VHH binders against TBC1 domain family member whacked (wkd). Designs and how they scored, part 24

Target 1, 363 residues: TBC1 domain family member whacked (wkd), of Drosophila melanogaster (Fruit fly) (q9vgl8)
Amino acid sequence: MATAPRSLDTISLCSTVSSCPDRNGFYGGFQRTDKPKEPLSKAQIIAREKKWLYMIDNWSIYMSKNYKKIRDRCRKGIPKSVRPKAWFYLSGAYLLKKKNPNVYNELLEKPGNPTTIEEIKKDKHRQFPFHEMFLDEQKVGQIELFNVLKAYSIYNPKVGFCQAQAPIAAFLLMHLPAEDAFWVFVSVCDVYLQDYFIPGLEVIQNDAGILEGLLKKTCPPVYRHLQKHKVEPLLYMTDWFLCAMTRTLPWETLLRVWDCFLAEGIRVIFKVALVIIGASLSRHKVRKTCTGLCETLAVLRSPEEHIVEEEFIINNMMRLNLRVEDFQIEHTRQKARRAKQKAQQEAESSGSGNGHRRNMPTL
Short names: E, the ipSAE of ESMFold2; O, the ipSAE of ESMFold2 at other seeds; V2, 0.75 times the mean of E and O plus 0.25 times the DockQ between their complexes.

## First folded at step 10 (VHH; framework vhh_7pa5_2)

Design u3 (from s3 with D100Y; at its last look DockQ between E and O 0.63; V2 from the best seeds 0.00; counts 0 for: pae E 6.4 > 2)
Fold by ESMFold2 at other seeds, look of step 10:
Structure u3 (fold): chain B 363 residues (1-363), chain A 121 residues (1-121)
Amino acid sequence: as target 1 above (363 residues)
Amino acid sequence: QVQLVESGGGMVQPGGSLRLSCAASGFTFSSYYMSWVRRAPGKGPEWVSTISDSGDWTSYAESVEGRFTISRDNAKNTLYLQMNSLKPEDTALYYCAKSYYEEWFGDFDYWGQGTQVTVSS
């Protein structure tokens, strides 16, 4: 006898995967949206597109003489039709490609480190698995993702491959042809997120400390709550920073954040993080329910939907009172802390050691 | 019952100064970030400035930065906005706003009735 499908089974299937992609190419996952976008008028869109194309045609002039205009237009949001080209210019990738006309293709022909290649193969399948470009091994997107990651690992062998780079490369391939995406990827990894992917994670540890210090300045009650429950920043911020928010934000918010990020640099990632942390825990009633580390982490890792919406993030990051000096002050403080930690670790190692050089008299 | 009462508006010539006040009651004023928002004739609300609960953090819209100063007196439950070098485009109804969140940012859940600022020659 045949059994009829239960209604719970059909509801579960509808809530996880759709048969039709959304306007951004997603069949499912948290970055899919069926929410209608309230657009600017057609005239407003065309006007902004014309301004962007003119600015791109005169890029060196704007970069040298009117950078404020570039920044302000990025903060308003880059029109979808011109965004890929704008990112290519904002990142400086157009100069990298011009200076290195055959390098990407040459890197593709090299074999690469076998251990690194195996790591890339294991990770590429996990990137945006519900997006039309990455559905299976035979899709061009999976092939291009492998190629970009392999080429980079050869291009910068000091890094090789860090798994956090895969979502960044995949994200760029959704917007740009493979070689252009590669050079934007190089710029992001080597300039914007400089040394983030070097083994040992020293830079991300330093930036975790900077974030904590900035939180103390911008929202002291939230800072005190995190200190009370011993919630170390690396527990929640590592994915946000290493992946440049690509796995964290709803799609439309992510695009707007990257418009700002490519114009203004890592400070944007810090500001977005501060808005998420602050908004998630600033309400006293919420902190009362977060009685320990696990409850607090859960709130930070699953922020309420309205907190990560496009205009909330953009407007509140601009309302933060953080200047370049504030970042430098905290950078200096973290450098001093690291020096003290290193001296303490050397003293403990020397004190616990038992060897010939340890026992020799010093001259 | 949250209550916010703005005062100190008036008519001034371009380049003049005004100081707005907002008397707060019905909540623990010293625990909340407070903001000034303005509405020009025929326009929607525009955020002007925000101040932290203790007053140690302030932020300003780019259009007013360097000319306006937000401050607070937690002992008197009063928010202030010192407006210098006033321009005709500053003409608006100015509102004191309590944040929807208790400490530092965001959407607003309570507004005063506003105080009119008119800058004309």
Scores: ipSAE 0.174, ipTM 0.638, lowest interface PAE 5.6, mean pLDDT 85
Fold by ESMFold2, look of step 10:
Formats: structure tokens, C-alpha cells, sequence
Structure u3 (fold): chain B 363 residues (1-363), chain A 121 residues (1-121)
């Protein structure tokens, strides 16, 4: 249940907190919904559950011989009862866990870097503060969140801890037991969002360029508006991508996007972003009210409710029809631009000093 | 008043071809993404293809990619769908659809009456 308010400011905010959790465990916040879910018929739900359980029982065959079936079923939405197990398999975490017996428990026994531990302690309380799992620091959810983040910081010291990882870990713990959640988290951070969390954040800068190039193709008037007002992608997309939409989308939409994300990878995040940008700014009357950077950015950071609804997002991201090759084309373009940018920077720096030429390897 | 009038449907044998047309009026055709949507007997609507306002971007459902080609002539306010290698499962009522959004592919606000395509022996 909801906790009682402790101050006047907390009392004022309690008007946004219910005495009962919604069907997803939220007592308040923007991810709480009082809207009824209009589910499939009971027969349809049972049929989908059976298909998913059979597919999971034969996972290696489906991944090898019929990945399209997996993808299509993810796009329809994974039944709630099966979703945690489906995510565990989709991410490849089942293999990671099998290859690394006892590693999670061993990592939990290590003390961790003291400064990293302090950063984790500060950030874990901000994650889903209105959700029943994270309301109280005595809750198992808060303890497990700390443990998963600490274990990861030791597991991958190149990253340590990035605050954007906390909402991802918390989100996974809402669905999976701690050790399973840890291995899905490792897969998401190290494979799906490869190198996103390495200090310097070079990869997200490259992906910002890819997003801009794809926007130019799919919605040129919005692209031109953003260019006109100097609204660079990093100003609005960084949180979307680093947190994998966990702080951006309504709950039901987030679940559906993650069903697709774990099947198809980062391109799903790109597609969701393009739908939000396009729908938010494609109308002339909206662009006319966005007379500068701040007004335009405000629209992108607070999209209208209908734009982030489940079926709107899923249907329109599929209509984009952006294939792997489209992403590879933009990736190649950004790699070429980055190489030219580095060459120019090196030429400018060497204009006042001496250089050391790299020798070819010898056999 | 927005008006979309589809034509060019008919009966054809499997493997055959048809070219659908959609005459548009009552709006600035060249400012809107346009789409083809179909409805097979006893089925709900299925998105087929979308083309950008200028025609430089196209998108196809997997079921028709490589066989269908969407195009437009902005001078004539006309949308086209070239349908090759037709299969019985392409049998449907084909609708021309206008995007609700200016210069974006999003949800549709106007649909034509449709033109029937039947693929059988």
C-alpha cells in the first residue's frame, strides 16, 4: 500500500498517490494507470501462452530455424505470465547464467569500489519511487537493486556504474528473480547497449547522428525544424537511449517496446524515438508554436498522451519499415564522418608539435 | 472536402499484374504521405505500403515487398500501386489512405471507397 506523507510538500504530492496499487504495482506517478486493460479473450490468451511455452521449450531450434516467428510473436506482445521467462531467453541471459555458475553470488560477496557504492546508494532510491517494490528501503526490491548494480560494477569495471543503468536494473527486477535479472542486465548493458556506458559516451554521440540521419529520411520537415532551432539530438534522445525508454514511456507501452527490443535490438529504440519525434512535431500548428529551442525541446520531452500509447507506438514503428540495412548505411556514414573529424583534429594538434608514426607489424 | 477515388482493380490469375490508381482532391496532395491499405474477406485492415510526400521514401509490408511498387504523380494528384506476381492471398479490397499528419506517415484520417482485387484461376 501507499506510505503516509511526512511533510507539507509530501502532503501536497500525496494527491498524486493512491491508497491501492494499480495492476502493475504503482501507487502513483505517470506510469500508474487507472484505465482498464482490454485484454484478448481468455481463449486467445491461453493459446498465446501455450505457443510461447512451447517455443521456450524448443528455444535453440526457433532461434536457429525460425527467428521470424519469435520476432512476430514479440511484436504481438508477450503474455504477462510468460514475459519474464521470454525476456530471460530473448536476451540470451539463460546462456550467460549457465556459462557462469555462482558468479553472481561471488560478485555479491565482494565489497566493491567505495565511491561507486556511494553513487549506487544515492541513485537507487530515485527508481520508480511510487512502485510497491521500491517504496521503502527495507523492501527486498531496494536491496536487490543495490546488489545487482554493485555486482555489475565489479563484473565490468570499465563501466563501473552509470546512473542511467539504475532504472534498467530496477525495471528488470520487477519481472525477474535477482540473479536472472542480473544476467539480463549484463546482456542489455554489454550487448544491446554495447559501450553506451563507457565514460566519455562516444557511442551515444554516434547514435545521435544515426537518429538524425534517419529522421531526415522519414520526416524531413521535422528534421528541418530541429536544424533551424539548433535542437541537437543529444538534448532529447540521451535519456531515451541510455535508459532504454524505462523513464520515458507509460508502463504498458514500455513492456511492449521491450518485448520488441529484446528480440530486435537497439533499432527498436531508434524506431520508437522516430515515432515520438515525428508525431510530436509533424503538424504545422505545433511547429508554429515552437518558435525556438526551448519550446521545441519541451514538446519532445513531454509528448502528448496519445503519441505514447501502446498501439500508436507499436503500429507506427512498424510502418517506418526501417530495415537493418538502413541502419548500416547510416552507421557507415557516421563512421566516415567520425574518421574525417578525427583526422582534422589530429592535423590541427600536430600543426604545433611533433608526431610519432606507427610502424607496420613485422612477421 | 477530401476525396480519394481508387480504381484499377479487377480479376487476375495468379502471377499476374495490376496497377491501382487513386485520384486525390480537396487537399494539398504533395504535402502528405499516402498509403495503400487492404481488407481481405473476413479480415481486418492490413497496411500495404506508404510513400512520402515527395516520393523519395517508401515502405512496404513484408508480405508484398519485392512484388508491389508504390508511386505518386504530384502534378496529377494521383497515387499508384503496381502489383506484380499476384497471389490468391492478395485478394482484398484496396484502399487509398491519407495521413492525418502533414508530411509524416502516421495514422490515417481519410480513406477511399476501395477497389476490389481478386486473384483466382
Amino acid sequence: as target 1 above (363 residues)
Amino acid sequence: QVQLVESGGGMVQPGGSLRLSCAASGFTFSSYYMSWVRRAPGKGPEWVSTISDSGDWTSYAESVEGRFTISRDNAKNTLYLQMNSLKPEDTALYYCAKSYYEEWFGDFDYWGQGTQVTVSS
Scores: ipSAE 0.058, ipTM 0.578, lowest interface PAE 6.4, mean pLDDT 85
ESMFold2 (binder alone), look of step 10: mean pLDDT 82; pTM 0.837

Design u4 (from s3 with D100E; at its last look DockQ between E and O 0.28; V2 from the best seeds 0.00; counts 0 for: pae O 10.4 > 2)
Fold by ESMFold2 at other seeds, look of step 10:
Structure u4 (fold): chain B 363 residues (1-363), chain A 121 residues (1-121)
Amino acid sequence: as target 1 above (363 residues)
Amino acid sequence: QVQLVESGGGMVQPGGSLRLSCAASGFTFSSYYMSWVRRAPGKGPEWVSTISDSGDWTSYAESVEGRFTISRDNAKNTLYLQMNSLKPEDTALYYCAKSEYEEWFGDFDYWGQGTQVTVSS
């Protein structure tokens, strides 16, 4: 199995560090960019900012009566100046915080599970090591990351801490004050990625099957190639889904995908994944060079730069002809398959004695 | 400047045939994959077929497999779609697209104006 440069097994691929941060705070790494961004005119930026601030001031009305407007404006991209507040509202975190005064601070005062605390300490240093907020142990970002992850582990002890949560929490802290970031993090982990982090990881296994079924419908030649070479979806999609693309995409693409994700939910992650898989393997010449599992995985785990660029990802996920019904059909199919698998496992353990071991997905 | 001009649409009865053409200019036609995409009444865009730059590889949506044949003439910078055994469900505005990929969701650089195909008894 080849490791991808952006996997959890790889701390950093790029050793080059600049003397000054880019416009997003990165001194190095694959998410740093020196490319100029073609800006909207100042008037266009101001107009979009005003529309967003008005929607936020009238949020409950838009959420209940005109959600299409919120969604459409998210798809255009949220202006950088408004994005943190927009994410806070899109996620529903503003309601969570309002209804739970002092809860974050109370959680911080609790000691936490010692084993979980040690796991958090090991993982937090790996998050965005070239970003100005996380450069070293004494940065406020590292302290806040520990606090958010600790507070969540106490808040939801059935999960505790999953390594994939660290990049999500760190990403949110780049945009929001710690308590606000905590409540967005709670919403993402408990609503958007519901049950993804419960031990056993059953939901991500089910979603891997959904992704495979959707690929069969949208990109049949690519699907056939993956089947031919036994490239199971969990081998390439697990980090994408569990970390909500935070470790996979260039920064500007990641921000745009999250603008859509917080408005439309997990289906956005599915669509981004389908674009990456399809575009990476859609050319017959590329598939011909992928003569086996390892070569195919290498392509999927390290997508070419042009495939993960902002406009490519956003435009192509909008072009996908997938309806809510398509996702529901696959969800139902995978739920039935999982139920049948569980019944078979229970029958075999009752009939076979103590020699059986549960199959675990690879990460 | 890239231009794609579709032609060959029209009205036919079910079971009939049409051949669509797409004249391409403003780019090195032989270096790009080309696709046909259609938009049926009340539906969004649907990928139909893709052909590789040399023409040695083709791919089709399941709904048209066995009935439609994509081809290209790189000397004439022209893309074709032979549509046989047409069904009412094939009624749509048909576009050609400059494509790197086999599916319509790729980064199609340009779309033509489209040519209307109507299959009615």
Scores: ipSAE 0.000, ipTM 0.329, lowest interface PAE 10.4, mean pLDDT 83
Fold by ESMFold2, look of step 10:
Structure u4 (fold): chain B 363 residues (1-363), chain A 121 residues (1-121)
Amino acid sequence: as target 1 above (363 residues)
Amino acid sequence: QVQLVESGGGMVQPGGSLRLSCAASGFTFSSYYMSWVRRAPGKGPEWVSTISDSGDWTSYAESVEGRFTISRDNAKNTLYLQMNSLKPEDTALYYCAKSEYEEWFGDFDYWGQGTQVTVSS
């Protein structure tokens, strides 16, 4: 799927980095950072780690009786040492793995669809090409990425393989052993991003409409600018949603967003998108330079660095305290719109040479 | 020069009410989203509420939702926060804040001096 354009200057700067990886394993690319991490006190780190480990040891109780505590701790950020285990539990993958012993290994033994296998082979080498796990075709990361994607394509043949899934699977393999990563991947693709990857991509088209309605509510001037220049949401949001931001955000922001995403679901991706759209186009000075579709789209596809910084994204998405009801209202509006469109399509399909005399439904 | 001046703070019993005001000058008030931010003793800043430039959209932190109401009067360049059913946890220095972003909430780039709210028996 098409991604937001990357600046030539950004690519050039990232490719000049030395043979030493950063603290996250990147030798280059826009997700590499030489920026020092602000240290938390050792006491703060230990206290947060203890809280998370206790919560994981009592997971079913917290999920059933104190979910708000889980959510709030995710919003504060999951300590690096605990994050892989926390994601495994947040996603429900621990239950999937428990209920499906040996299924991953069985899937690996099965032949895949040959066409799907070729598609996977084309795309796996493009994932995080500057990260230590994926630099070399002979590294275990490339082998595990192929295995996870192949296993999933057999596990859910209705989807098979969608190119947007590859960065998600690769991202998870950076954090988790292959089988654990597979079950988190299954949960993300089948529950969090339910039906996103079915051919035709109808669900993301619906979600584009929801995003547009939420933008109209939260930032009308930006909405009006996008309408004026006919900048349709699918032109800029498709990669953001299908890849769950894995190719869009700086690394530390991405980790924090995923901490929230696995706790709260797709609403987090919507809120991050609204922050990017709103902050990128909210200033009248910026909108004046965006005289048409191409200029506006370029701004959205290459947001200013400060807009995608960790603190900016997290703080602003919290201020978008959109309730489940707000999303349901927009979902209902999109459902009504689709029903009207289907009725028109059926009328057109049954139409005859008398179409002009016959009243047709209008959309 | 952006100026934000908060007032209306004070001491109140749990369950009581206060109304905060923020007088704004040095910018086109009606073009900006405005926010209330608070800082409790020993804590970092906490976002409380945001209101759009027109006043048509509002958002609240979960801890205050249903108890606090943000409003604005663009003719008077004034932001308000009606605080009902106050709790000891609401004790904080309350700031009026704005972003550099026109018609969006962004970061809290400009703050007032704050007005103290104390909820105690």
Scores: ipSAE 0.410, ipTM 0.780, lowest interface PAE 3.4, mean pLDDT 85
ESMFold2 (binder alone), look of step 10: mean pLDDT 82; pTM 0.834

Design u5 (from s3 with F108W; at its last look DockQ between E and O 0.45; V2 from the best seeds 0.00; counts 0 for: pae O 16.5 > 2, grease 24.6 > 24.2)
Fold by ESMFold2, look of step 10:
Structure u5 (fold): chain B 363 residues (1-363), chain A 121 residues (1-121)
Amino acid sequence: as target 1 above (363 residues)
Amino acid sequence: QVQLVESGGGMVQPGGSLRLSCAASGFTFSSYYMSWVRRAPGKGPEWVSTISDSGDWTSYAESVEGRFTISRDNAKNTLYLQMNSLKPEDTALYYCAKSDYEEWFGDWDYWGQGTQVTVSS
């Protein structure tokens, strides 16, 4: 159901396959990089690691009395060595696992819905196909991916399985042992992206409207261009939000965005989206070349490399002056619009007692 | 070489008005978004207002909305800020800013030297 900005066929056509993996485990694809990481000194890395480990050892106190320090350290970037443990705590998965001993193993013993199991098996081969962890059906990674997705489908039968969840689960398994990854996955799907994956996908449609309203406020010329060419937000943002950017961003940017996302919630995904949309279409010269829907979508689906670079994304999302109240205003507007739309649809479907009526198209 | 020169500041009574100007040179003024940024005593920079390259889009900080009006004259390479109903909390050094990327929020990396606005009492 999720639409990736890069299909598996596109990845295969564009990617170069190397004989050895990069530092992140990729043999090819757009997320592989041969560029050196800009290293801090060993002393600086160790100092940051010690600060994070100390904060994790005192987590409840920091969360209750000094959350701003947690947030600020996430915005600076979590050191690679501590990132998995930091994500485990940031997401609240630590508490979920503690409150639910043995639940993951019990879910693995259950048979699951046969139709859902077939859907999961089809999706496994598409997740990070050039990453060392997912190259082979016999690899532990493919087995663990199936197990996490199956366990979740039983854990939350209201959702079952949505194919947009597979890249999230695979991404987490690259960083965490299977049971820990499962509980982070549960938190992301059920808290951070609450109700995104319920059949009908109503919540993502509401959030598409919120994104559009925020764009109108923050960058009206880009908003007007999208309106003129009938570029509805679901055409470009669905994969971004449902997959939490896991298929959209270069690897180092993705890790930094997730450091912020797990600390600050869905507002981070909104801000990253606004940066991509705004930076891609804010230049008048670019809008001139986008004479219609297809040209405009192409720009949004293939943003310039500098726009998705980690420091550009992180710096610009922090410069984006959106208050909590701005999100609340748009949330209220979308609730009212949906309530009005449902009431109108209900009134039209109830019909007259006259016995003959025409179905009218929706607005 | 980019040059931004702010002017029009001064002392004014609460409820009064001032019009700030920013003379721009060394770049194609009409191709860039422009912003006003202010720095109150002892505080960091605070965004005030941004205007698009053509002037068809404007945005304001909530603290000044309805009281301040940003405008530009691309023929004269000049940015303006009309400040009405001034309050003591508007006292600050006001800067004009340019964006090299044509960023929609206004990049503050190229500032003028500022013009002082003081709302007395």
Scores: ipSAE 0.000, ipTM 0.303, lowest interface PAE 11.6, mean pLDDT 83
Fold by ESMFold2 at other seeds, look of step 10:
Structure u5 (fold): chain B 363 residues (1-363), chain A 121 residues (1-121)
Amino acid sequence: as target 1 above (363 residues)
Amino acid sequence: QVQLVESGGGMVQPGGSLRLSCAASGFTFSSYYMSWVRRAPGKGPEWVSTISDSGDWTSYAESVEGRFTISRDNAKNTLYLQMNSLKPEDTALYYCAKSDYEEWFGDWDYWGQGTQVTVSS
């Protein structure tokens, strides 16, 4: 129960389902909002759209000569009208699709692994159940979700299908046509979240260690509290990272985080996680009420609304004193720690004969 | 109710040093993280440094790391910023700030009037 999805938590179950969708297509759930979007002026919207369309028309030049401009504009937020196309380019899916013009349709025609197909069929029903695209099996969204997930399982049989991939694919289908969504999905799963979904989940365990090291640097009192109560990162961060926050954040925050994520990579997910952890447990008053593991996990799994608001998340992730080098240092430490653990395990296995063994060179 | 009074600013040459102070009253100083924030002419606020409630943790903006030292005296309800090796780009109005949060993440709800630091050749 501690691992229940945020969209299915007690707060979401007590929410009413509206008779009409919000501006994002939600009939209910925690990602629905009836709060009005504060408008930019018509001139501001048009100016931002023009800048984005110009960048897209000159994409190779901006990527090679002025990436900082792309990043800065992503951090400001991508205008709604151009966001799908911007994501398609940011992810590199444009090049993937161009190099593979018929591959998606060919994959759809292939038989899938029957076990994998049944897993996909069960999981697609659970994705964004209050969103107009996914209300039932006959909706185009559920059909396209099945197709994208099936195609991917054939495309990358090393992974096949991992349940955490379903919300990512569904999220992309809410913005992009199916084939475009497929190639963005391939890029996210194979590049941004490389090896996350390989059975055994070794990479997410390594990234859990990285997150813990970064928390020690950025939020020491919170780090000490988690250590004291034996709150291991995998207990709270697994869903956040494997699903790329798609089940964790309010809709507008999620869109802004993905604007940054597709530009800057996995470190954005780390930064968002650090903001949530730090802000949720930063008050001494809150830590005093979290006298054990369960109380602490409850706080992390149901962050206060203001902590996950769009401007709070974006502003505070930019205020974290973390550079690319900090991530690399922690990555190197965790890689070395894992290598030592594997070597010790292999040495203990090879030495189980209770005697001295000589290593012989192989020809 | 909350009162923050900054002092210790002035004009110095590049490479010089200053020590800023912030006298706090109207709240339990020892229960809060405190920060220094600066505002150069015509620019928005820039975070400089934060110190935990007990003083056991500190953090600095990259631009000042190694040159500035934040400290506090909870018995005197006073926050300090030791600034060494000052540069012209350090010229700004310096504020101490308190948040509703005990961490550096929150909005800075209470600011003093600030103390001017001017570094010029």
Scores: ipSAE 0.000, ipTM 0.211, lowest interface PAE 16.5, mean pLDDT 83
ESMFold2 (binder alone), look of step 10: mean pLDDT 82; pTM 0.831

